VHH binders against S-protein homolog 13 (SPH13). Designs and how they scored, part 4

Target 1, 133 residues: S-protein homolog 13 (SPH13), of Arabidopsis thaliana (Mouse-ear cress) (q5xv33)
Amino acid sequence: GRLELKNEISGVASVRKAKLAVRCWSNEDDLGWNMLKPKQSRIWKFTTMNMWPFQKTEFRCQFRSGFGTTNEDVVTVFSVKDGFRKQCGVGGDECFWVAKRDGFYLRRIVKDGGGDSRKKYVDVLKSKWVWKW

## First folded at step 19 (VHH; from v1 with V33A T108K Y111H)

Design z6
Fold by OpenDDE, fold request of step 21:
Structure z6 (fold): chain B 133 residues (1-133), chain A 122 residues (1-122)
Amino acid sequence: as target 1 above (133 residues)
Amino acid sequence: QVQLQESGGGLVQAGGSLRLSCAASGFTFDEYAMGWYRQAPGKEREFVAAISTGDHTYYADSVKGRFTISRDNAKNTVYLQMNSLKPEDTAVYYCAAIDFDFEGWEYKFDHWGQGTQVTVSS
């Protein structure tokens, strides 16, 4: 399994407002808080021994920005068979998470069947930034 | 210099209404969530309401259905419409900006105003 996160928060007066905080858990293991700078990407990789052939790994991340948090406060990634990759769509498409100023998105990489080498992206809003107190 | 100035407080009878305003200056208003706190005599300051940059609102249980928070980015102002006021709502109401602390990994209120007195009589 693979999870990619990209911070695309931009158009802000302060660089601080473009930062993204992330805390992830792999099952019961707390991976701690991390900060993504503007335009920074982070990738989490899963070992096959934890995910194959039928083992599911719960990978949960909490995201915090200067604009709020995701509505669910947690993004989960499951095994390749039943989890995150299926959410990317059918046909071998790939996807990753993107944080923007107005919310948290799933970005799908759509392969052009016409032989065009240019990657096309489709962003789907998954959550606006909200406050939870 | 960051400044928050509350207004609109006063004396009102139970069941009445007030609208508080908070004028902000000295920072990029539309990039900050804003909120209201209140402090009654002899009590700790408590959360009342908050509004995100995307106009998502959050309320304390004690004021849900009665209070409405809103904002006007063009005026750098956040509002608190208070309806069906109760004597228990008597307090000094404070406006604050909400920010994320990347050192403590938590959201916090900052840049407090001087407050405005709200008194609800029986």
Scores: ipSAE 0.596, ipTM 0.783, lowest interface PAE 0.7, mean pLDDT 87
Fold by OpenDDE, look of step 21:
Structure z6 (fold): chain B 133 residues (1-133), chain A 122 residues (1-122)
Amino acid sequence: as target 1 above (133 residues)
Amino acid sequence: QVQLQESGGGLVQAGGSLRLSCAASGFTFDEYAMGWYRQAPGKEREFVAAISTGDHTYYADSVKGRFTISRDNAKNTVYLQMNSLKPEDTAVYYCAAIDFDFEGWEYKFDHWGQGTQVTVSS
């Protein structure tokens, strides 16, 4: 399985505020804390659980930015055997995770039915940045 | 240089009200969550309230329902409305900006002001 994450936090006065910390873990794997620099994209490879007929593995990730953390302690991320961008797909769509200044998003790749070879993206907010005290 | 200046403290009777202000400068105010801590004599500094960049508010259990934190980004100011004050609220109140320490992987208050004294008499 694969996890793709893009840090698109921008428009900040300090580069420090655009940093993104991430920790992902499953029952079988723990990646520990990692940092994504501004505008950085990163792909993690995970061990997949072969559960026939569904070859998906669930991972839990915590995200931290200069603007806070995800509202849930863990954001669930799925990994599929056949394609990393299908890990969180709805209706067969491909997707990946994106961090922005105002929150954490799932970005879906939408094929334009009009014959345009241009890939369109639809961002779905998954979590606002919050503080936990 | 980051500066935080608290004001509005004073002496009040139990049941009274105060409104604290914290004027911020030297950083992009609207990119930071802001908060209040307090320290009573002989006690450790304790969390009072915080407000996120999205105006989400957080309170210590001891002040819930009595204190209200707010912010005015146009004025680079965070406020703490304190109602129904109790003698146990007596402390120096400090304003701080919330920052994330990527070295320690933790969120914390930073850039402390000098504080303002709040005294509640019985």
Scores: ipSAE 0.467, ipTM 0.733, lowest interface PAE 1.2, mean pLDDT 86
Fold by ESMFold2, fold request of step 21:
Structure z6 (fold): chain B 133 residues (1-133), chain A 122 residues (1-122)
Amino acid sequence: as target 1 above (133 residues)
Amino acid sequence: QVQLQESGGGLVQAGGSLRLSCAASGFTFDEYAMGWYRQAPGKEREFVAAISTGDHTYYADSVKGRFTISRDNAKNTVYLQMNSLKPEDTAVYYCAAIDFDFEGWEYKFDHWGQGTQVTVSS
């Protein structure tokens, strides 16, 4: 499986406003706070385990942008559970998340007929940036 | 360079009203959340109100229902309408731009004006 988190915040006057702070962890690993520059991605590649006792891989993240944070402070960005994978698109094994100026999006790959046509994607808003004051 | 200039302070009788303005220059105003803080002599700075880039507003409990924050992006100005003023509202009021601190991983007020004095008499 594959998880990509990309910073596409753009249309801003200052590079500082396009930076994204992200803190991600799995069940056993906390990666701490990191900064994603505009157009940067963080990519995780892994073998999914969907059998007892190994059905426990989830990645969760917190986000801080120049325009606020997500509605839910902690966002699940990958899970081995079948319901979650289907949200990532027809393949289900690759999940893409994109931060934009107005919010945080799930990028879903949608097949464009015929099998060998260039694939398209649809960005689905998961949260606008909000302020938690 | 970034500049913030507060105005509209003064002496007012308890129960009265004042309207503070903060003119901003040197940055892209509509990309910043803005806020007001106040500080009485010998006391810590106190959060008063904030307004997001999307015009959502936030207030300290002590001023909720009495103060209203607003912004005019065309004029690069943030306002604080203060009604039903009390002697306890006496302070220097500062406007500030809110930014994210990548060293401390927290939102904070990054740029400050010189402040405007508000004095509420009994």
Scores: ipSAE 0.471, ipTM 0.720, lowest interface PAE 1.6, mean pLDDT 84

## First folded at step 20 (VHH; from z6 with G104D)

Design a2
Fold by ESMFold2, fold request of step 21:
Structure a2 (fold): chain B 133 residues (1-133), chain A 122 residues (1-122)
Amino acid sequence: as target 1 above (133 residues)
Amino acid sequence: QVQLQESGGGLVQAGGSLRLSCAASGFTFDEYAMGWYRQAPGKEREFVAAISTGDHTYYADSVKGRFTISRDNAKNTVYLQMNSLKPEDTAVYYCAAIDFDFEDWEYKFDHWGQGTQVTVSS
């Protein structure tokens, strides 16, 4: 499987306002706070096990932008649990999330028909940036 | 140089109203969330209200329904309309820009001014 978080925040006066703080963890690892620069991605590639008695793979993240946080403080960005994979688009094994100036989006990859292999996507708003004090 | 200048404080009777202003300069005002804090003698600074870059507003429970924060990006100014004032609202009121600190990984109120005194008499 594949998980990508991309910072597409743009149209700001200073680079500082376009930076994105991300703290992610899986069932096994807390990766701590990291900063994504404008246009930078963080990518995880992994093999998931769906066999009893093994634990299911899940990634959760917190986000802090120059324009606020997500409505839910902790966002599940990948899970093998019922229904989650289907939301990530075709195949369900690749999830792509994008931070924009106005909020945090799930980018669902849509395959073109026939023999056309060019990829297209639709961005689905997960959360506008909000301020929590 | 970043500057914030609060004004509009004064002496008012309980139940009265005041309108505070905060003029900002030295930064791109419309990219910052702005907020108001207050500090009464012998107390820590207390959050009062904040307004996002998208004009969404947030209030401390003690002032909700009585105070209204607003902003005018053309004038680089944040306002605090304070109605139904109580003696407990007596404090120095400060405005601040709100920014994320990538060293401590938290939002902080940076760029404090000198404040404006609000005194509410019984």
Scores: ipSAE 0.445, ipTM 0.716, lowest interface PAE 1.7, mean pLDDT 84
Fold by OpenDDE, fold request of step 21:
Structure a2 (fold): chain B 133 residues (1-133), chain A 122 residues (1-122)
Amino acid sequence: as target 1 above (133 residues)
Amino acid sequence: QVQLQESGGGLVQAGGSLRLSCAASGFTFDEYAMGWYRQAPGKEREFVAAISTGDHTYYADSVKGRFTISRDNAKNTVYLQMNSLKPEDTAVYYCAAIDFDFEDWEYKFDHWGQGTQVTVSS
């Protein structure tokens, strides 16, 4: 399993407010808390044990920003469940997660057949930042 | 220097209303969620209400439907409108700014005001 995350929180007065805390885990691994600096990208690799056909492996994360947490405190960022990758498109598109000031997004990399080297993205809001008190 | 200053407390009869204010300074107010806590005599401090930077509001069950939290970013002020007050609402009310601690990996209310006394008589 793999998680790619990019911190694009910007437009803040302090760098501290643009930081992102992330804790990810699977059934086999707990990767602990990590902080992503503004504009930083990171890839997490998870151990996938007995994914198919015996077990459905999920990668789950907690995302904490200076603007709050995701609506669901624990977010499934990867799953072998049927249909999970459908949100990434059926045409071979790739997805990764993006944190912005106004929320948490799933970014799809659109592959244009035209050979343009420039990557195009489609961002889908998955969660606004909320507070759990 | 971060400062929070509460005001608007006082003595009211049951069923009455009060509006608390919290003036903030020393930080970028519009980038912080703000909250209200209260501490009654002999009790622990408890959450009352919070408002996010996006004006999403959250309330304790005990005050839901009666209290309203709001903010004015232009004035660096957070408010707590308290209606239908009950004797059980008697407490010192505190304003706080929420922040995330990247050392402890948790949200904290690290900045507190001096509090304002609210007394509701039966």
Scores: ipSAE 0.650, ipTM 0.805, lowest interface PAE 0.6, mean pLDDT 88
Fold by OpenDDE, look of step 20:
Structure a2 (fold): chain B 133 residues (1-133), chain A 122 residues (1-122)
Amino acid sequence: as target 1 above (133 residues)
Amino acid sequence: QVQLQESGGGLVQAGGSLRLSCAASGFTFDEYAMGWYRQAPGKEREFVAAISTGDHTYYADSVKGRFTISRDNAKNTVYLQMNSLKPEDTAVYYCAAIDFDFEDWEYKFDHWGQGTQVTVSS
């Protein structure tokens, strides 16, 4: 499996406000905290486990920014049955996570049927930034 | 220089109301969540309320339904409307800006003001 995260937090007075903290778990494996600078991307690669009866790998992440945290942990499930791309939508598009000033998004890469090399993106808000105390 | 100045405190009878204001300067106000803390004599400072940059509000259980936090970004001011005040609400109330500490990976209130005294008599 492959999971990509992009920090697109921008339009801030201070660069530090545009930073993104991320902590992820692959199943029960805590991968620790990491910081993404503005415009920085991170990719996690992992092996999908096919253990009966669990034929899926769960990748769970918590995101924190200067504007708040995700309301819930962001979970990406990689199913042996459905494959990774099916998690992005019915069309089997590629997708990745994007952090913006106003929230956390799932970005889908839409395949242009017209042969245009231009990548088209569809952003779907998954979580506004909230505070949890 | 970052400055937070609280006002609006005073003496009020139980069941009464007060409106606190916090005037902020020295930082980009609309980029920060703001909050109120209070400290009673002999007690630790405790969270009261916070408001996000997106106007999401959060309250301590002890003040839910009675207190309302709001903000005016044009005035760089955060407010705390306190209704149905109780003697146990007596404290110095502090305004603060919320920041994220990337070293400790946690959110913190920072840039504390001098506070404003709120006294609720029985």
Scores: ipSAE 0.573, ipTM 0.787, lowest interface PAE 0.9, mean pLDDT 88
Fold by ESMFold2, fold request of step 21:
Order: sequence, then structure tokens, then C-alpha cells
Structure a2 (fold): chain B 133 residues (1-133), chain A 122 residues (1-122)
Amino acid sequence: as target 1 above (133 residues)
Amino acid sequence: QVQLQESGGGLVQAGGSLRLSCAASGFTFDEYAMGWYRQAPGKEREFVAAISTGDHTYYADSVKGRFTISRDNAKNTVYLQMNSLKPEDTAVYYCAAIDFDFEDWEYKFDHWGQGTQVTVSS
């Protein structure tokens, strides 16, 4: 499996406003705060199959941007649970999330019936940036 | 260089009104959430109101219904309309820009103005 979080925040006056703070948990393990610069990605590659012996994989993250946070304080960005995998598109084993100036998006790969190697995608809004006091 | 300059304070009788202004410079104003805080003698600074980059507003319970925060991005200015003033509102009022601190991993009010005194007489 594969999880990518990409910072595409742009169109801002300074690099500071385009930085994204991310704190994620892999299952119950706190991975801590990390900063993503503009155009930078954080990528995890991992085994997600429920193989012998029994295994489960889930990633949950908090986001802090120069324009606020997500509506949900902790966002599930990857899970092997049946209902979640369908949202990420082809196969459900790879999820790609993108932060933009106006909010946080799921980048879903759309199957290309034409058969070339170019991938098409659509960005689906997960949450606009909001302030919670 | 960030600069915030509050104005509009003064002496007013209880039940009166004042409008505070905060002129901002040295940063791209429409990219920042802005807030007002106040501090009475011997007390810690107290949150009053905030307005997001998307113009959503937030208020302390003690001022809800009496105070209104607004912003004018063309003038790089945030306002605080204060109605039905009480002696308890007496304080120095500060405006601040709100930004995320990547050393402490929290939102902070890193850019404070000089403040403007509001005094409400009984």
C-alpha cells in the first residue's frame, strides 16, 4: 500500500504561509509533527493486506495550515476497512491527498478507458480550511 | 516588518459605544486571521474576538451580542464595534495577526500592536 500527502498550497505572498504542518498516527503510533514545504510530499509505503498472521493498517492525521485546519480535527487518510478503500480509486490500496490554498483534497485516480499510460485524476474536496478556537 | 496600530479607544459612559480600528502593514493582510485581545490591570490578556481569512467570526462569551469584529482587506484594517459597554470592558485592547509556529506546533498571536485604552465609567 501507499499513502501520499502533498502540499500544493500556492499563490501566497511568502513561503511561511504555504507551509503545512502534519501530525500522523500509524495505527496507534504517534509519528509526530512534520512540516511540508510547498510542493513537498510525505510518502509511506507499507503492507496493507490482511495476511497471515492477522494485520491491520490505518493512518490518521492532523493538519495545520497558514489558513486553518480541517473540519475534523483528526482525519483518516488511509484504512484497510472495507468502506474506506473505495474512496481512493483504483484498487483502494493507494491514497493520494493534496493540500491546496483553499482546503484539503482527496486526489482520486480516474480510470482511463483509452488505454494510454497517462493517468487522469479528479480532486475531491475533503475539507476547506477552517479555524477552530 | 509587521506593524499593527490600534486606534479608537477613549473614555465612554456605561451603555455607550466605541469603534476600534487596527491598521496593518508589513504583511499580506488577507492571508491572516486577525483577532482582538484585551488586558485589564493585574490580569492576563483575554481573548475578545477573531475573524478568519474567510470572514468567519468568533467571540468570547462575555462579549457575544455586544461586540462585532469585521475586516476590510482593501484597507488592511480590522475593526471592533463595541456596543453596550460595561465597566468590566475597561482594558487596553490589542489586535493581533494569527499564524502557525513551526517550533512549538501551535497557532500563536505573533504580531501584537501597541494597544488602545478603553475606559468605561459607571
Scores: ipSAE 0.516, ipTM 0.753, lowest interface PAE 1.4, mean pLDDT 85
Fold by ESMFold2, fold request of step 21:
Structure a2 (fold): chain B 133 residues (1-133), chain A 122 residues (1-122)
Amino acid sequence: as target 1 above (133 residues)
Amino acid sequence: QVQLQESGGGLVQAGGSLRLSCAASGFTFDEYAMGWYRQAPGKEREFVAAISTGDHTYYADSVKGRFTISRDNAKNTVYLQMNSLKPEDTAVYYCAAIDFDFEDWEYKFDHWGQGTQVTVSS
């Protein structure tokens, strides 16, 4: 499987306003705060196994932008649960999330009629940036 | 260089009104959440009001219903309309810009104005 978080915040006066702070947990493992520069991605690649004693994979993340946070403070960005994987698009093995100036999006990869060079994406707004005081 | 300049303070009798202004320069104003804070002699600086980049407003309980924060992005200015003023509103009022701090991983006030004195008599 594959999880990508990409910072596409743009159209801002300075690079500082386009930076994105991300803190993620892999299952219960706190991966800490990291900064994504404009156009930068954080990528995890992993093998999904349905055999005990291997644990189910879940990623949860917090986001902080120059324009606020997500409406839900902690967002599930990957889970092996049946309903979640289909939300990420065809195959359900890759999840791609994109931060933009106006909010946080799920970028679903959709198949076309047999042409890989013509891959299409559908961006689904998951949260506008909001301020929590 | 970043500059914030407050104005509009003064002496006013209890029950009166004042309108504070904060003129901003040296940064792209519409990309920042803005706030007002106040500090009375011998007391800690306290939050008064804030306005987001999306124009959502937030108020301390002590000023709700009496104070209104607003912004004019064309003039790079944030305002605080203060009505029904009370002697306990006496303080120096500061304007501040809010940004995220990537060293401490929290939102902080990184830019402050010089302050404007508000004195409410009786």
Scores: ipSAE 0.457, ipTM 0.734, lowest interface PAE 1.7, mean pLDDT 85
Fold by OpenDDE, fold request of step 21:
Structure a2 (fold): chain B 133 residues (1-133), chain A 122 residues (1-122)
Amino acid sequence: as target 1 above (133 residues)
Amino acid sequence: QVQLQESGGGLVQAGGSLRLSCAASGFTFDEYAMGWYRQAPGKEREFVAAISTGDHTYYADSVKGRFTISRDNAKNTVYLQMNSLKPEDTAVYYCAAIDFDFEDWEYKFDHWGQGTQVTVSS
């Protein structure tokens, strides 16, 4: 499996406000806090060994920005049996997480079945930035 | 220089209403969440309400349904409408800006004002 996070927070007066904090868990394993600089991307790759035999891997992340946090943890489930990421919902599509100033998005890359190699991007709002403490 | 100035406090009878204002300067107001705290005599400072840059609001359980936080970015001001006031609401109310600390990985309230006194009589 593959997950990609892109920090696209922009249009801010301070570079600090464009930073993104992320904490992820692979199943029960805490992967710790990480900071993404503006325009920075992070990729998580899962090997088949982590999923063998026919195991499901839950990848859960918390995202925090200077504008707030996601309203809930973002969860992506990888299944060897299904052969795809459930979060994408459609076979053949790729999904990325994108942080923007106004919220956290799931970006879907849809391949045009009509022979046009052009990738279309669809951003779906996953969460507005909220405050929790 | 960052400055927060609270106003609107005073003496009010139980069941009454007050509207607090906090005028902000010295930073990009619309990029910051804002919040209100209060401190009663002999008690610790406690969270009251906060509002995000996207107008998401958060309230302490003790004030839910009675208090409303709002903001006017054009005026660099955050407000706290306090209805159905109780004697237990008596405190100095403080305004603060909220920011994320990437060293401690937590949200913090910064740039506290001097506060405004709210007194609710029985």
Scores: ipSAE 0.590, ipTM 0.782, lowest interface PAE 0.7, mean pLDDT 87

## First folded at step 21 (VHH)

Design j1 (from z6 with D99E)
Fold by ESMFold2, look of step 22:
Structure j1 (fold): chain B 133 residues (1-133), chain A 122 residues (1-122)
Amino acid sequence: as target 1 above (133 residues)
Amino acid sequence: QVQLQESGGGLVQAGGSLRLSCAASGFTFDEYAMGWYRQAPGKEREFVAAISTGDHTYYADSVKGRFTISRDNAKNTVYLQMNSLKPEDTAVYYCAAIEFDFEGWEYKFDHWGQGTQVTVSS
């Protein structure tokens, strides 16, 4: 499987406002906080596990932007559960998420239909940035 | 250079009202959530109120219903309307912008102003 988190926050006065902090867990393993600069991605490539007794593959992340956090404090960004796989699009083994100035989006890849080989996409809003105190 | 300047403090009788202002410069004001903190003598700084870039407001329990935070992006100014003042509201009030700290991985109020004294007499 493949999980990509991309920072596309732009249209801001300073680079600091466009940085994105991300903390993810791979199943129970805390991968810690990392910072994504504008246009940077964090990519994980992995073998999905969905057979007992193995731990089912799941990634959960927290996001902190210059404009707030996601409405859900911890967002599931990849899971082998059937309901989740369909959210990422056809196949469900690759998920692509994008942070923008106004919120956090799931990027679904669609066939371009024209033979250019470059795929096109639709961005689906997952959460606006919100402040929680 | 980032600069915050508080004003509007003073001496007022209990039950009275004051309106604090915080003029901001040196940064793009409408991209920042803003807040007010206060510090009484011998006490740690205490959160009072915050306002997001989208004008959503947040209040400490001790001031909810009595204080109102607002902002005017055209004037780069944040306000704190304080009604029904009590002697325990006596403190220096500080304005701050909210930034994310990539060393401690938490939101912090940075760019503190100079503060304005509020004194509420019994």
Scores: ipSAE 0.494, ipTM 0.755, lowest interface PAE 1.5, mean pLDDT 86
Fold by OpenDDE, look of step 22:
Structure j1 (fold): chain B 133 residues (1-133), chain A 122 residues (1-122)
Amino acid sequence: as target 1 above (133 residues)
Amino acid sequence: QVQLQESGGGLVQAGGSLRLSCAASGFTFDEYAMGWYRQAPGKEREFVAAISTGDHTYYADSVKGRFTISRDNAKNTVYLQMNSLKPEDTAVYYCAAIEFDFEGWEYKFDHWGQGTQVTVSS
């Protein structure tokens, strides 16, 4: 499996406002807090174990930005469950997560059949930044 | 030199309304979530309301439906409209900016103003 997170928060006066804090869990394992600098991407590569009934590969993350948190405190960012894969399309599209100034997005890589080497992206807003206390 | 200056407080009868303002300076206002806290005599400071940069609002349960937080980025001002005021709303109200501490991995309110007194008489 592959999980990619990209920090695309930009257009801020202070670099600190463009940072993204991420805390992820691999299944029950807490991977701790990490900070993504502006424009930084982080990729997690992991072995997926999809043995029914034990679908044991799940990544969940908390996101903290200078603009708030995701609506859900813990977001499932990867799952071997069929429902999660469907979100990224059956056609081989790759999905990764993108943090922007206005929210948190799931980005789909759309392969242009037209021979254009340029990767096209479709961003779907998954959560506006909110504050929960 | 971040400054927050609250205004609009005063004495009001129960059931009345007040509108608090907080004028901010010294930082990029539109990049910060803003919030209101209050502290009553002998009590701890408590959260009242907050507004995100995207105008998402949050309220303490005790003020939901009565208080409305808003912001005007052009004026670098955050507001708290307080309706249906109750004696228990009597407190000093403070404005603050919300910041994420990447060292402590926590959100915090910072840059507190001096506060404005709100007194609700029965």
Scores: ipSAE 0.495, ipTM 0.749, lowest interface PAE 1.1, mean pLDDT 88

Design j5 (from z6 with A97T G104D)
Fold by ESMFold2, look of step 22:
Structure j5 (fold): chain B 133 residues (1-133), chain A 122 residues (1-122)
Amino acid sequence: as target 1 above (133 residues)
Amino acid sequence: QVQLQESGGGLVQAGGSLRLSCAASGFTFDEYAMGWYRQAPGKEREFVAAISTGDHTYYADSVKGRFTISRDNAKNTVYLQMNSLKPEDTAVYYCATIDFDFEDWEYKFDHWGQGTQVTVSS
């Protein structure tokens, strides 16, 4: 499968306010805090192993923007569980998340371009930015 | 350059009220969460109150119910209404911007004003 996190925060007075801090981890490995610049993505690609326990792949992240955090502090952004993959759109093998000025979105691919070389998608709001004090 | 100027401090009798103001310049005010902290002589600085870009407010336990933070984005100003003042509220009060710190990976009070003295007499 494929996981993409993209920073599309824009419409701000300075680039600094458009930066996004992310801390992501899989099962046991914490990748630590990293910064996504405006328009920058992080992409993970996964292959299913022929042996157990390949069914344990899960990515969770925390987000910090210049306008707050997600409503749930820890967001599952990829999981091999069947219910999760179906939520990511057609096929369910690729999950694409987008941060915008007003919140955090799931980008779902809804058409695979039958006769059209460009894919279509819809952005579904998952959380407005909120402050948790 | 970011500038924050506090005003409205002074001497007040216990049980009285003061309203502090913090005039801001040199940045886009409505993109920043703002807050107040205080420092009494011989003590560490402590959080008092914060207000988000969406006007959500947060208070230290010691001031809940007595202090109110607010903002006026048209005037680039944040306020602290201080009621039912006690001698232990005596301190220099500072306003500050709040932003995410990419060195320490946490929200911090980032730019600080020079402070205004509040003295509460018994």
Scores: ipSAE 0.512, ipTM 0.735, lowest interface PAE 1.4, mean pLDDT 84
Fold by OpenDDE, look of step 22:
Structure j5 (fold): chain B 133 residues (1-133), chain A 122 residues (1-122)
Amino acid sequence: as target 1 above (133 residues)
Amino acid sequence: QVQLQESGGGLVQAGGSLRLSCAASGFTFDEYAMGWYRQAPGKEREFVAAISTGDHTYYADSVKGRFTISRDNAKNTVYLQMNSLKPEDTAVYYCATIDFDFEDWEYKFDHWGQGTQVTVSS
């Protein structure tokens, strides 16, 4: 499996506002907090285990930005479940996650049917930045 | 250099309405969520409402359906429309910025204004 997270928060007056903190879990393993600088990407590669009907491979993350958090405290960013696989491919290589100034997006990689090998992207807003209190 | 200036408070009868304003300066307003707090005599300061940079709004249960928070980024102002006011809404109302502190690793309200008095008579 593959998970990519990209910080595309830009156009901010302060660099600190463009930072993205992320804490992920691989299944039950806490991977700790990490900071993504503006324009920085992080890729996780992992072995998937599908114990059908009990899928065991999940990747979940918390996000903190200068603009808030995701609506859900913990976001499932990868799953071997059919729903995720349909959207992002078996290995998740058809998607990656993008943080922007206005929210958190799932970016899907689509190929141009015109024979052009150029990768096109479709961004789907998954969450506006919100605050918890 | 951050400044927040509340206005619009006053005396109003129960069931009445007030519109509070908070004029902000000294920072890039549209990059910050804003919020309102209130403090009644003898009570702790409590959350009232907040609005994100994306205009997502949050309300305390006690004011939900009666209060509306909004913002005008062009004017660097956050507003609190208060309808159906009750005596228990009597308090000093404060506006504040909402930010994430990467040093303390927490979200917090910051840069409080001086407050504006709201008094609701029965």
Scores: ipSAE 0.443, ipTM 0.724, lowest interface PAE 1.2, mean pLDDT 89

